VHH binders against WD repeat-containing protein 55 (WDR55). Designs and how they scored, part 4

Target 1, 353 residues: WD repeat-containing protein 55 (WDR55), of Arabidopsis thaliana (Mouse-ear cress) (o80775)
Amino acid sequence: MEIDLGANAFGIDFHPSTNLVAAGLIDGHLHLYRYDSDSSLVRERKVRAHKESCRAVRFIDDGQRIVTASADCSILATDVETGAQVAHLENAHEDAVNTLINVTETTIASGDDKGCVKIWDTRQRSCSHEFNAHEDYISGMTFASDSMKLVVTSGDGTLSVCNLRTSKVQSQSEFSEDELLSVVIMKNGRKVICGTQNGTLLLYSWGFFKDCSDRFVDLAPNSVDALLKLDEDRLITGCDNGIISLVGILPNRIIQPIGSHDYPIEDLALSHDKKFLGSTAHDSMLKLWNLEEILEGSNVNSGNASGAAEDSDSDNDGMDLDNDPSKSSKGSKRKTKSKANTLNATNNFFADL

## First folded at step 1 (VHH)

Design n05 (framework vhh_sonelokimab_d1)
Fold by ESMFold2-Fast, scan of step 1:
Structure n05 (fold): chain B 353 residues (1-353), chain A 126 residues (1-126)
Amino acid sequence: as target 1 above (353 residues)
Amino acid sequence: DVQLVESGGGLVQPGGSLRLSCAASGFTFSKYAVGWFRQAPGKEREFIGAISGSGGSTYYAVSEKGRFTISRDNSKNTLYLQMNSLRPEDTAVYYCAASYRYLGSSWYKADEYDYWGQGTLVTVSS
């Protein structure tokens, strides 16, 4: 099922317990859609949230509110039921806000076009911490709740690990050969996987962040703008050629295609039960993919991710390693200039630079 | 007093190469994303390419990839466009533009840029 949004969407997020999906658009609007198993996708709400592009969208407060971040440097909270503005931080950052991630029930993290990361108390509406490890835009973030560490990727080609208890950057990678565009944690917290501008996935071992331990090159040459954890062994990739793939990690392999757009992918998100995948691209389309149908049913295989998703949905607070970085980092990477990059790895543009 | 000044335009033969420069002043150049646009006689303004403040990210119009390369030197406050294999249809006024609000997927939209140069004419003819 799909719908034409009328403008490119930079971020999408699914409601944590009901069949709702929110989209933040390049023209500043926030849209809310209801979906069902009968391939129905209906717009329930349109909000003019920002005058500049809406670059990140996250449901908070158990789905009662949506926070959005914008190129206008603001962060806005909107009531889901009424569409009314609840809180507006007009000068949240000094630069365009690209990324937004849920950290705890009362804490969110945001990243901007200059490499600044801020940690916010949602009740106090105040910035508690700031990190400036990066020299270029923040592309993605993911959170390791067991250690209270935020993993941040940047267009400067490095990854940083920020300790939220001490307010210190504990580690930063060497330059990775290219921009880092997306990030997830998997393998029960043992691996960090980054998507890159040249189409490579970089695998980092937790605690050894100076350089990657492995590379997955089978998606090259197109940038991997979106990464989404499906389970501890599988992730979903969204590339600038519009292709959405299911990929296995360790052993590294492309398992199958999931779907496609005719234009670069902007964002990917999973429904609360992991039965639907949402995707947006430069074609102004929002597409919902029935993963249960695509993956041949939820309870057929002993390691089935849909079965795990059903169990996770029944337990809305849960496993540290079931904290999907894609949900928390959703809308964080899509607003950076790397999302518009149409270069591929076989092109001589990089040889000419 | 923000200023962008393009240079390097002129007459070049088909198949030739040309390098354009854009000198920036009046702002912290390294904090701005910058790009190149062109406007041919009788046509709309079109996007060519853009580069992030640090130079770590580059963005190109699909039609121009492989022939044109964008780069910057923050120590010189200068943006460059290297143009190869030039064709008569590349004849246009070339503009540099700067944006403090980074553009994400809107890099191709002229109205997202805050500051513009005066333009430099490139003529591809024999």
Scores: ipSAE 0.007, ipTM 0.327, lowest interface PAE 9.6, mean pLDDT 81

Design n06 (framework vhh_sonelokimab_d1)
Fold by ESMFold2-Fast, scan of step 1:
Structure n06 (fold): chain B 353 residues (1-353), chain A 124 residues (1-124)
Amino acid sequence: as target 1 above (353 residues)
Amino acid sequence: DVQLVESGGGLVQPGGSLRLSCAASGRTFSSYAVGWFRQAPGKEREFIGAISWSGGSTYYAVSEKGRFTISRDNSKNTLYLQMNSLRPEDTAVYYCAAGRLYSTYYKPSAYDYWGQGTLVTVSS
């Protein structure tokens, strides 16, 4: 299912418990859509949120509010039920705000065009801390809740790890030879995966952030603009060529295509139950992809776990890519099942004769 | 899709001024960050300045020190570059470019749409 938004959307997010999706548009509007399993997608609300593009959108407070960030330097909280403005930080940043993430029940993080990252207390509606590790725009952020560390990527080609307990930058990578555009944490917190402007994924080992431990090259001809974690071994990529793919990490492989737009992908988000993937692109379209139907026959639980996961030293060794225990075990299981089915069919045929 | 056409280039004396224009065709101009780059023979494209979708944010190369001013008129789909106190080292082909709103405004690779360029010669 899909809907024409009337303008390009730069950010989307799904409600944490109900079938609602929010989109932040280039014209500054915030749209809220209700969807169902029968392919209906209906706009419930349109809010004139910002004077310039709405670049980031997140549901907070268990889905009671939506927070948006804008090129107009403001952050706005909107009530989901009424569409009323609850809080407006007109000069939240000194520069255009690109990214927003939820950190805790009472904390959000935002990043701007000049490399500033701010941590906000949502109850006090105030900035509790600021990080200035980067010299170029903030492209993405992700949070490791167990260690209270924020991972930040930048157009300056580095990532930083910010300790929210000490309010200090703990570490920063060396220049990666390209801009970092997107970031996710995988492998039960052991790996950080970054999408780059040249179409590669960089894999960093947690605690060893000076340089990447591995590279997934030739994934896309151009940039990997969006990354979305599906589980500990698989992620979804959104690329400049409009292609959306399911990708496996360690072993590194393209599993299958999910969908496409004819224009560059802007954002990707998963529904609360992971049944739907939302995508936006430079075609003014919001598309919802039924992942259960697209991934038909895929084992989404323990069968996708890599046998190499417990061997962290092996995961960091280039030779481990030759082993591919997850891929080979899935292949052999399918082969034995197919052979068993063939033998059973043959036996039944001769029994009936 | 955006199509860009630069104009206003030519010969100017050192210390003089020029105003460059970039006309965009299509309804996508107001949806893009737009910028100016220059390229002298045998050199890479150099960033000059960029302006956000609304015109509320401007970005300049540090080397210009207020000599150059970027502006836009979305109602006319036109981008401008006002160049003052021109020097012989400002001699280059000047390009107009359009790209995503938060692309790295100083990198040519951040821009998908480019004009053909207009030559600026600063010489006596």
Scores: ipSAE 0.010, ipTM 0.321, lowest interface PAE 8.4, mean pLDDT 80

Design n07 (framework vhh_sonelokimab_d1)
Fold by ESMFold2-Fast, scan of step 1:
Structure n07 (fold): chain B 353 residues (1-353), chain A 125 residues (1-125)
Amino acid sequence: as target 1 above (353 residues)
Amino acid sequence: DVQLVESGGGLVQPGGSLRLSCAASGFTFSDYAVGWFRQAPGKEREFIGAISWSGDSTYYAVSEKGRFTISRDNSKNTLYLQMNSLRPEDTAVYYCAADYYGSDEYYLESAYDYWGQGTLVTVSS
């Protein structure tokens, strides 16, 4: 099932216990949708959240609140039941906020365009920690709760590990050949997987972050913009060519295609029961994939890497409207394309990049 | 073109009831939160009530709580205001308004994108 949002969405997240999905849009709005297994997808709320693009969205407090982060430098908490503003940190960062994750019941982490990472106490509505390991935009974050360590990826091509107990950067990788765009932890906390701008996944061993221990090459022709953990051995990838794939890690393989958009994927999220996968892209569409049906119906074809590759090739050939790589800033393709869409060409200095 | 057309106004005696309707056309009504405002002679426009774009949430001005009920029918692109126990002080032109951004600032005139022409309600013996 799918719905036209009316504007490109950069962030998506599912409610932890009910059939609700939230999307943050390029025009600054937050949308909330109710869905059913009977292919019903209905917009329940449309909130005037931000003055500029809403780049990240997360349910917190057992789904009672939605936190959003914006290019307007603010972080907003919205009540799910009423749509009312709970808290608004208008000057949360000095630069556009790109990413946001919930860390504990009472803390969230945010990252901005200049490499600043901040940890917020949601009760006190105050910044408890700040990390400045990176010199370029923060692209992704994930949290290792057992060790209280935040893993951060950046357009500077490095990954950092921030210790929230000591408020210090514990580790930082060497330059990884290209920008890092997404990150997840898997293999029972033993591996960190990063998506790159050149279409490769980098595998880091926990505790040995100087360089990657393995590479999954030739996964996509361009960037791997979104990564989502399905289980300890499988990931879902969302790529610049619009293809959504199920991939296995150690052994590294493309298992099967899941779906596609006509434009670059922005974000991916799983419903709490893992029955639905949500995806957003530069086509203004929110698509919900019945993952249970796709994976169970395709069990005979499980592990068909050829089928996944053919699907990717077919979808890539069908995306004649996608801009060529030379017309986008390296590592800022999503931001540059989004900027061009919101600003008049004569006023958009990013159009010349 | 976008239109909001109010109807159902008229003369009613104190203690009486009226139901106002607002018919929407030229836009996707179900995408908009909608509300009712009124303006009495020589006074500023004031908020009466609003309903979320889904119809699941309603908001009322404190002074009108319990006398007025707002509802909508998205299949008919229509907004309603049921007014009970009317008083002479309720005499005003009643306007419907549509807010594309939702219920966030439902009580502010500046939050609304589209406005109707209004319907006059006169409460007098």
Scores: ipSAE 0.000, ipTM 0.111, lowest interface PAE 20.3, mean pLDDT 81

Design n08 (framework vhh_sonelokimab_d1)
Fold by ESMFold2-Fast, scan of step 1:
Structure n08 (fold): chain B 353 residues (1-353), chain A 124 residues (1-124)
Amino acid sequence: as target 1 above (353 residues)
Amino acid sequence: DVQLVESGGGLVQPGGSLRLSCAASGRTFSSYAVGWFRQAPGKEREFIGAISWSGGSTYYAVSEKGRFTISRDNSKNTLYLQMNSLRPEDTAVYYCAAKPFGLWYSSPSTYDYWGQGTLVTVSS
């Protein structure tokens, strides 16, 4: 199911317990949609949240509030039930705010266009920590709760690891590739995966952040603007060619396509029950993919998802920069279902996690 | 919000050089990736190049790489396009445009704010 938002959305998040999805738009609006399994997607609310683009959206407080971050330098908390503004940090950052993540039940982290990262106490609406490891925009963040460490990626081509207990930057990578656009932690905390502007996924071993331990190049040259962890062995990628893929890590492979837009993917999010994947792109569309049906299709004889509609036209010598839709992995698409069981068995037996 | 005003266009001989400026107003300029586009008579708007908010990353259309250089001065809220080895086919209205970070691509539809355009004519 899909809906035209009327403007490009940069951030999307699903409610933690009910069928609601929030989208933050380039025009500064926050939209709230109700969806159902019968392919219904209806806008319940439109909030004039910000004067500049709304770049990040997160449900907090068990889904009672939505927090949004904006190019207007503010962070706004909106009540889900009423749409009323609960808290407005008008000068949260000195520069445009790009990203928001939930850290703990009472803390969120935000990152801005100048490389500043701030940690907020949601109960007090006050900044508890600030990190300035980067001198270019913050593109992504993820949190390792067991060690209280925040992993931050930046357009400066490096990642940093920030210790929230000591309020110190514990480590920072060398510049080895290109701008880092997205980041996830997987393999039970042992690996950090970064998406890059040139389409490579960089794999870092936890504790060894100077340089990556491995590279996944099969998505190149398409930038990987969004990464979403599905489980400890699989992630979902959103690329600038509009393609959404299910990717396996160690062993590294493209497992199958999930869906596509005609324009670059901006954000990806999973519903609370993992039945739906939400995607936004530079086509003003919000699309919800029945991930349960698609993933069940990766096992024999369940939901024959159309592969023809997912195939993009080849761009043999096209004018598109970093937009080559031709992939050698297309030949393995029909083998994806039979390969899924082999891959799982391989991972279990060889303990290459 | 960002308002953009281009300047520096005019008549140039083939093989000549020209520097275009784009003056921005609004506190968010330093937070946006900004780019240059052109539109020749009877043609669609085409991408020339873009530069990240910090100036650390630049991205060019393959056909223009090496001839055109994009730069910015955030302290002056100004974007520049240095055009070298100009050809008659470079004759077009040149536009500057701004968009949020992470969207540094060739698609005009991804840009939020546009200038009015400045005409560049390359003719002897």
Scores: ipSAE 0.006, ipTM 0.376, lowest interface PAE 9.4, mean pLDDT 80

Design n09 (framework vhh_sonelokimab_d1)
Fold by ESMFold2-Fast, scan of step 1:
Structure n09 (fold): chain B 353 residues (1-353), chain A 124 residues (1-124)
Amino acid sequence: as target 1 above (353 residues)
Amino acid sequence: DVQLVESGGGLVQPGGSLRLSCAASGFTFSDYAVGWFRQAPGKEREFIGAISWSGGSTYYAVSEKGRFTISRDNSKNTLYLQMNSLRPEDTAVYYCAAELGWYLPTDESEYDYWGQGTLVTVSS
């Protein structure tokens, strides 16, 4: 099922317990949609949240509130039930905010266009701490709840590991040869997987962040803009060519296609029960994919994938309870480069002919 | 010592108005979201409305919206409740409460600090 949002969405997130999905749009609006197993997708709410693009969206407080971050440098909390603004940090950052992640029930992390990462205690008026490990835009973040470490990726081509207990940057990678666009943690915390501008996945071993331990090359013709963990052994990729794929990690393989858009993928998110995958792209569409049907319909891997993945996922159910959704958020700076690379690819295509 | 002290309650006739005040001390009032609750005899505490730490956002219970207005003055460390068109069913002890944070909590269990209450009686 799908709906035309009327404008491109940079971020989407699913409610943790109810069949609701939120989308943050390039025009600054926040949309809230209700979906049903009967293939119904209906907009329940439209909020004029921001004056500039809404780049990141997260349900927080057990789904009672939505936080959004914007190119207008603000962070806004909106009440799900009423649509009322319940908190507004007008100058949260000095620069456009690209990325938001829930860290704990009272802690949020945000990243901006200049490489600043801020940690917010939702019970305070000011930020609790900031990290300045990067000098280019923050592209993605993910959280290792067991160790209280935030993993941050940047357009500067490096990732950093920030210890939230000590408020110190513990590690930073060497330059990875390209911009890092997305990040997830897999293999029970043993591996960090990054999507790159050149279409490769980089695999880092936890604790050994200087350089990647492995590369999954030739996955996509351009960028891997979105990564979403499905379970400890499988992730979902959203690429510049519009293709959405289910990918296995160690062994590294493309398992099957899930779906597509005709334009570059912006964001991916999973429903609370993992029955639906949400995707947005540069086509102004929000699409919901029935993963239960798609994975059961595979003649090649449905039995192996569902059995192995479901068993593996059940082993780590407790880790999901800290509300750590691995989700990519991308700013205008990355979108500008992605568009330039698309034009360069087109020019190269014609040049080669 | 954290204190919230309600004032302005009393006897008022149906159709009348009252303005309740809540004076805060012992904490940085401007960092707290604050709200009003009431409790009628033999009933549980009922949420009325809340206002964010900055005063930029308000949230009201549906039954009170339009008759009651919540406001705050951070320079005076004071929360207000303007009550208009009062009815006998508005008779209750009115409490102010404060929670540190960004949000407008609506449940009694979410509040950190409570006043002792001020009685409002609406009777002819």
Scores: ipSAE 0.012, ipTM 0.395, lowest interface PAE 8.6, mean pLDDT 82

Design n10 (framework vhh_sonelokimab_d1)
Fold by ESMFold2-Fast, scan of step 1:
Structure n10 (fold): chain B 353 residues (1-353), chain A 122 residues (1-122)
Amino acid sequence: as target 1 above (353 residues)
Amino acid sequence: DVQLVESGGGLVQPGGSLRLSCAASGRTFSTYAVGWFRQAPGKEREFIGAIYWSGGSTYYAVSEKGRFTISRDNSKNTLYLQMNSLRPEDTAVYYCAKAPRGYYSLTEYDYWGQGTLVTVSS
């Protein structure tokens, strides 16, 4: 099931116990949708949360509140039942806020465009600490609850590990290839997986963060913008090419495609019961994928060849009928466009000037 | 630190085409998204479209889909806007702008060019 949001959504999150999903939009609005197993997806609420893009969304307080972070430098708490503003930290950061995560029942972490990470007490609505390990925007965060350590990725090409008990940066990686865009913890806390600007996953061993211990290359032609942990051995990737894939880690493999958008994936989130995957992309669409149905298909047709055939049958992406009327010349046009983004679709680029 | 310089503006007849260029200073051009905006006299600044850092993704305002094409050449530190089927209402000063990150935004740009005037008149 899917719905046109009217604007690109940068963040989505599912309610922890009810069939609700929240989306934060590029135009500053917060949308709340109710979904059901009968393929119903209905907007229950639209909140004018921010004056600039709403970049991150999280349910907090057992799902009673939604916290949003914005390019307007603010963090806003909205009541789920009423849609009313509960708390507004107008100058939460000095720069646009990119990411939010729940840390504990009473603590959230936020990261901004200049590399600042702040830890907030939700009861006091105050900043308890900040970390400034990074020189460029904060792209992602994840939390190791057992050790109280926050793992942060940045456009500066490094990750940091912040100890929330001591309020100190415990370790930071060397620059590794390119920007780090997404991060998850897997293998019962033993591995940290980062998505990169170059379409690779970098695998770090816990406690050995100077450099990656392994790489999963050629996952996507460009960036791996979103990562979502499904279980200790599998994750879901959302890529610049719009493809959503189920991926196994150690052994590293693409298990099957889950779905796609025609534009780059922005965010991925999992429902409280893991029955639905939510995705947003640069196409203004929110799509909910029934993982029980999709993964049941994988169990019947396990293997890359079967998954590829299913992907080909479900999508018109090269093996099915070509909706592009220029299919016969598509190879030449594809090569032209793939070589440089400054090239016109035709050989008459300079004649059009 | 970053400077953006637009060029290619001028007078064009309705139905005509025009290609704008935006030259960026510095070696970091390939790491950030860039957008095109325009502002007609007496109107607010209007978003036209943007291109992701790699050039792999473009986003266009609904009114400009099919007429305008954004591209970039990271080896030349240059952004382009190809405008086709121009209308008198496309008359405006056109600006290029640097997003703070590798992906675009509708509103958040930290460096702006000086603008180049496009006049569409018969």
Scores: ipSAE 0.037, ipTM 0.439, lowest interface PAE 7.2, mean pLDDT 81

Design n11 (framework vhh_sonelokimab_d1)
Fold by ESMFold2-Fast, scan of step 1:
Parts: sequence; structure tokens; C-alpha cells
Structure n11 (fold): chain B 353 residues (1-353), chain A 123 residues (1-123)
Amino acid sequence: as target 1 above (353 residues)
Amino acid sequence: DVQLVESGGGLVQPGGSLRLSCAASGFTFSRYAVGWFRQAPGKEREFIGAITWSGGSTYYAVSEKGRFTISRDNSKNTLYLQMNSLRPEDTAVYYCAAHRSYGLYYPREYDYWGQGTLVTVSS
């Protein structure tokens, strides 16, 4: 099912318990849609939230409120039931706000176009922490709740790990030679996966953030703009070519296509029950994909789709890579690129002199 | 010293073709999404097309899709717009613009702008 939003949406999020999806639009509006399993998708609410593009949206407070972040430098909280403005942080950032995530029940994190990250207490409506590890736009964030650490990606080509208990940047990666566009945590907190401008996924081992431990190269022809965790072993990618794919991590493989737009993907989100995937792209469309139906339709093999959870871990990945001639050839290209990166680092060193 | 310099504008007959170029300097061109905008006399600036940082993916305004082709050469720090089947209503000043956030078509959100090049479509 799909609906024309009338303008491109930069952010979408699903309500945590009911069949509602929110979209933040380039024209500054916030739309709220109700969906049904019977292919019903209807707009319940339209809020003139921001003066500039609404770039990020998140349900908070068990779905009673929506927070939005904007190029107008503000963060707005809107009541879901009434559409009324509840709280407005004008000049929340000094620059356009690109991204918002939930951190805890009472905390959100926001990142702006100049590399500033702020942590907000939603009860006090105040900034509790600020991090300035990056000098280029913040593209994505994800949170490790067990350690209270925020993982941040930037257009400066680095990833930072921010400790919310100490208000300190605990670690920052070396320059990856590509802009980092998206980020998720997988493998029970052991791996951080970043989407890049050049169509590669970078895999970082938790605690070893200076450089990536593995690469999933040639996943897309240009950029991997959106990443969405489905489970500990699988994620969904949204790419510049408009293709939405289900991807396995360790072993690294494209499992199946899920859907497509004719235009670059902007954002992806999962419904509360994981039945629906929402996608937006540069076509002004919001599409909801029946993920349960799509995944079952692709599993037209011998009836082993249901009830057969298999281990998808690092051991299997190693064996698959070793035994696949195609992956071996790809590995050779990867090594060549690594040599080029080393030479580029040497050239950069001497260029500064 | 950041610069975007458009060239290739001029007078062209209806039904004709024109290729615009935009030369970028003073910033890392390959890290920016870049696009073309135009402003006709008495009208607001409108989006024409954009191409992503690495190239290969393009987005066009619906009314121009099929007539205009955007491309880039990162080795030359240059953006191109190939315009075919030109009409009098295509008469406008054409602007090159660069933006770090991918997929933005809103003029206020572009970081760098050229001075523009005039395209006149007339018999």
C-alpha cells in the first residue's frame, strides 16, 4: 500500500503499540497516518510543525507524543491525540538538525549539520549533554542501552562513541575514506554496522573502533542511505538506486529484495509488530510493505520458512567467504583497495607538509 | 575560496539543445550532492535535478523528466546539465548548487550557490 505525501519525507517512525506512522516532510509539515492489514492507509493528522524541512521524527512517551527536528534549528513535541504543540525548543541547535533518536524513556539525542550532538531530558526540556567530536554533519545515531553509550556517524567519515554517564567522547574511528550515512548495532551488541556513500557496509567490533574489522563491499552502486535492524543477524538496506534489500551480516550476503522506489531511498522504519516496513524516497511517496507476506512469498522452498531458526554467526561467515570463488575474487579487490588507502594516507601526511 | 561557476548559457531556438557546465573549486566536490535550479522572470527559484555525491543516481523534477539529463565528473569537479527539446518556458537563469545532505531540493538548504547563467529560448 502506498500514498502520495505531496512532498518528499525525510523521516518516518511507527507508533510503538498502534497502527500509526508519522512522516516529516521537506515543507516542514508533520503527517500522521493510520494503516490497516486490509491495505488501508489514511491521513489522520497534518501539523504545520516547522518553518523549514522536518528532517527527523520519533514517537516518545509510549506513543503519546511525537518529537520532530528541523532545518529551522528547532525541536518540537506534538501531542499524538490532538495534534497540539506540547513543547517547542526554538534554537535547540545553532544549525539545521538532521537526526533524532530515543535514548531512554526520558531522553532523546539530536545531531546537527555542523557536527554537534545534544542529549535532552524530555521531562525538564533541557540539554543535559553536548558532544562536538565531529566537524561535519551528523548523519546517524544509535544507542547501546547496556553501556549508556551513543554511537554517532558523520559526513566527516568517522564514527564516535559518546559516554552519556561521563559526558565524554570515549572513542572515535580513523577516517574511513567515505562519508558514513547510517548506523545500527547488531550481534547482541558486538558489532556496529555503518552504511557508506560508496555502497559499502563497514563492520566495527565493539570496543575496537579505530578501524573496521570487515567490509561488505559492492552492496550498492552508490550509497547506502538507510539501515534498519530486523534481528541480530539481518538488516534492511535502503539505497540511492531506490532498492530495498534484506541483508545478512556474518555471513555477509544479500538475502532477497523487499521492494523498490524509482528514486533514492530517504528513510526506513519498522512497525511495532514488524509486519510492515515503511519507506520514503525522492518520489514524495510513503510505501508500506507487508514484510510478513513478502518474506513468506520469497520462501516458496520446501516449507522450512517457519520454525527453523538457524545460527547466523561469525563462524558461518568465515566458512562462506573461504569457500565462495566470487567472494574470494571480491576479497582480492578489497585487499587492493586497502593498499590504495594506505598509499592515500601517506600522500595525505606529506600533503600537510 | 569556495566557487561554483556556471557556463554554457545563451540564446537557443525552440526545439534545440544546450549543455550547461558548473565548475566547482575550494571544497571537496565528491562529498556534495549537487543540483540545478532555475528562476524564470517573476517566479520563485525551482528545482530541476540533482545527482548524489558519488554519481550514478539522479532525481528530476517531474515536469522535466525525459528532457533533461544531469551528470557529474568528480575527477574534473564539474556538474553538467544536458537540456533537449527546449521550449520558451525554459527561459530562466540556471543555478548550480551544492549541498552535503543527500536528497534535498529546497533552495534554502543548499550550502553553496553559483552566480547563474542565463538561458533564453526564443525564435
Scores: ipSAE 0.005, ipTM 0.358, lowest interface PAE 10.2, mean pLDDT 80

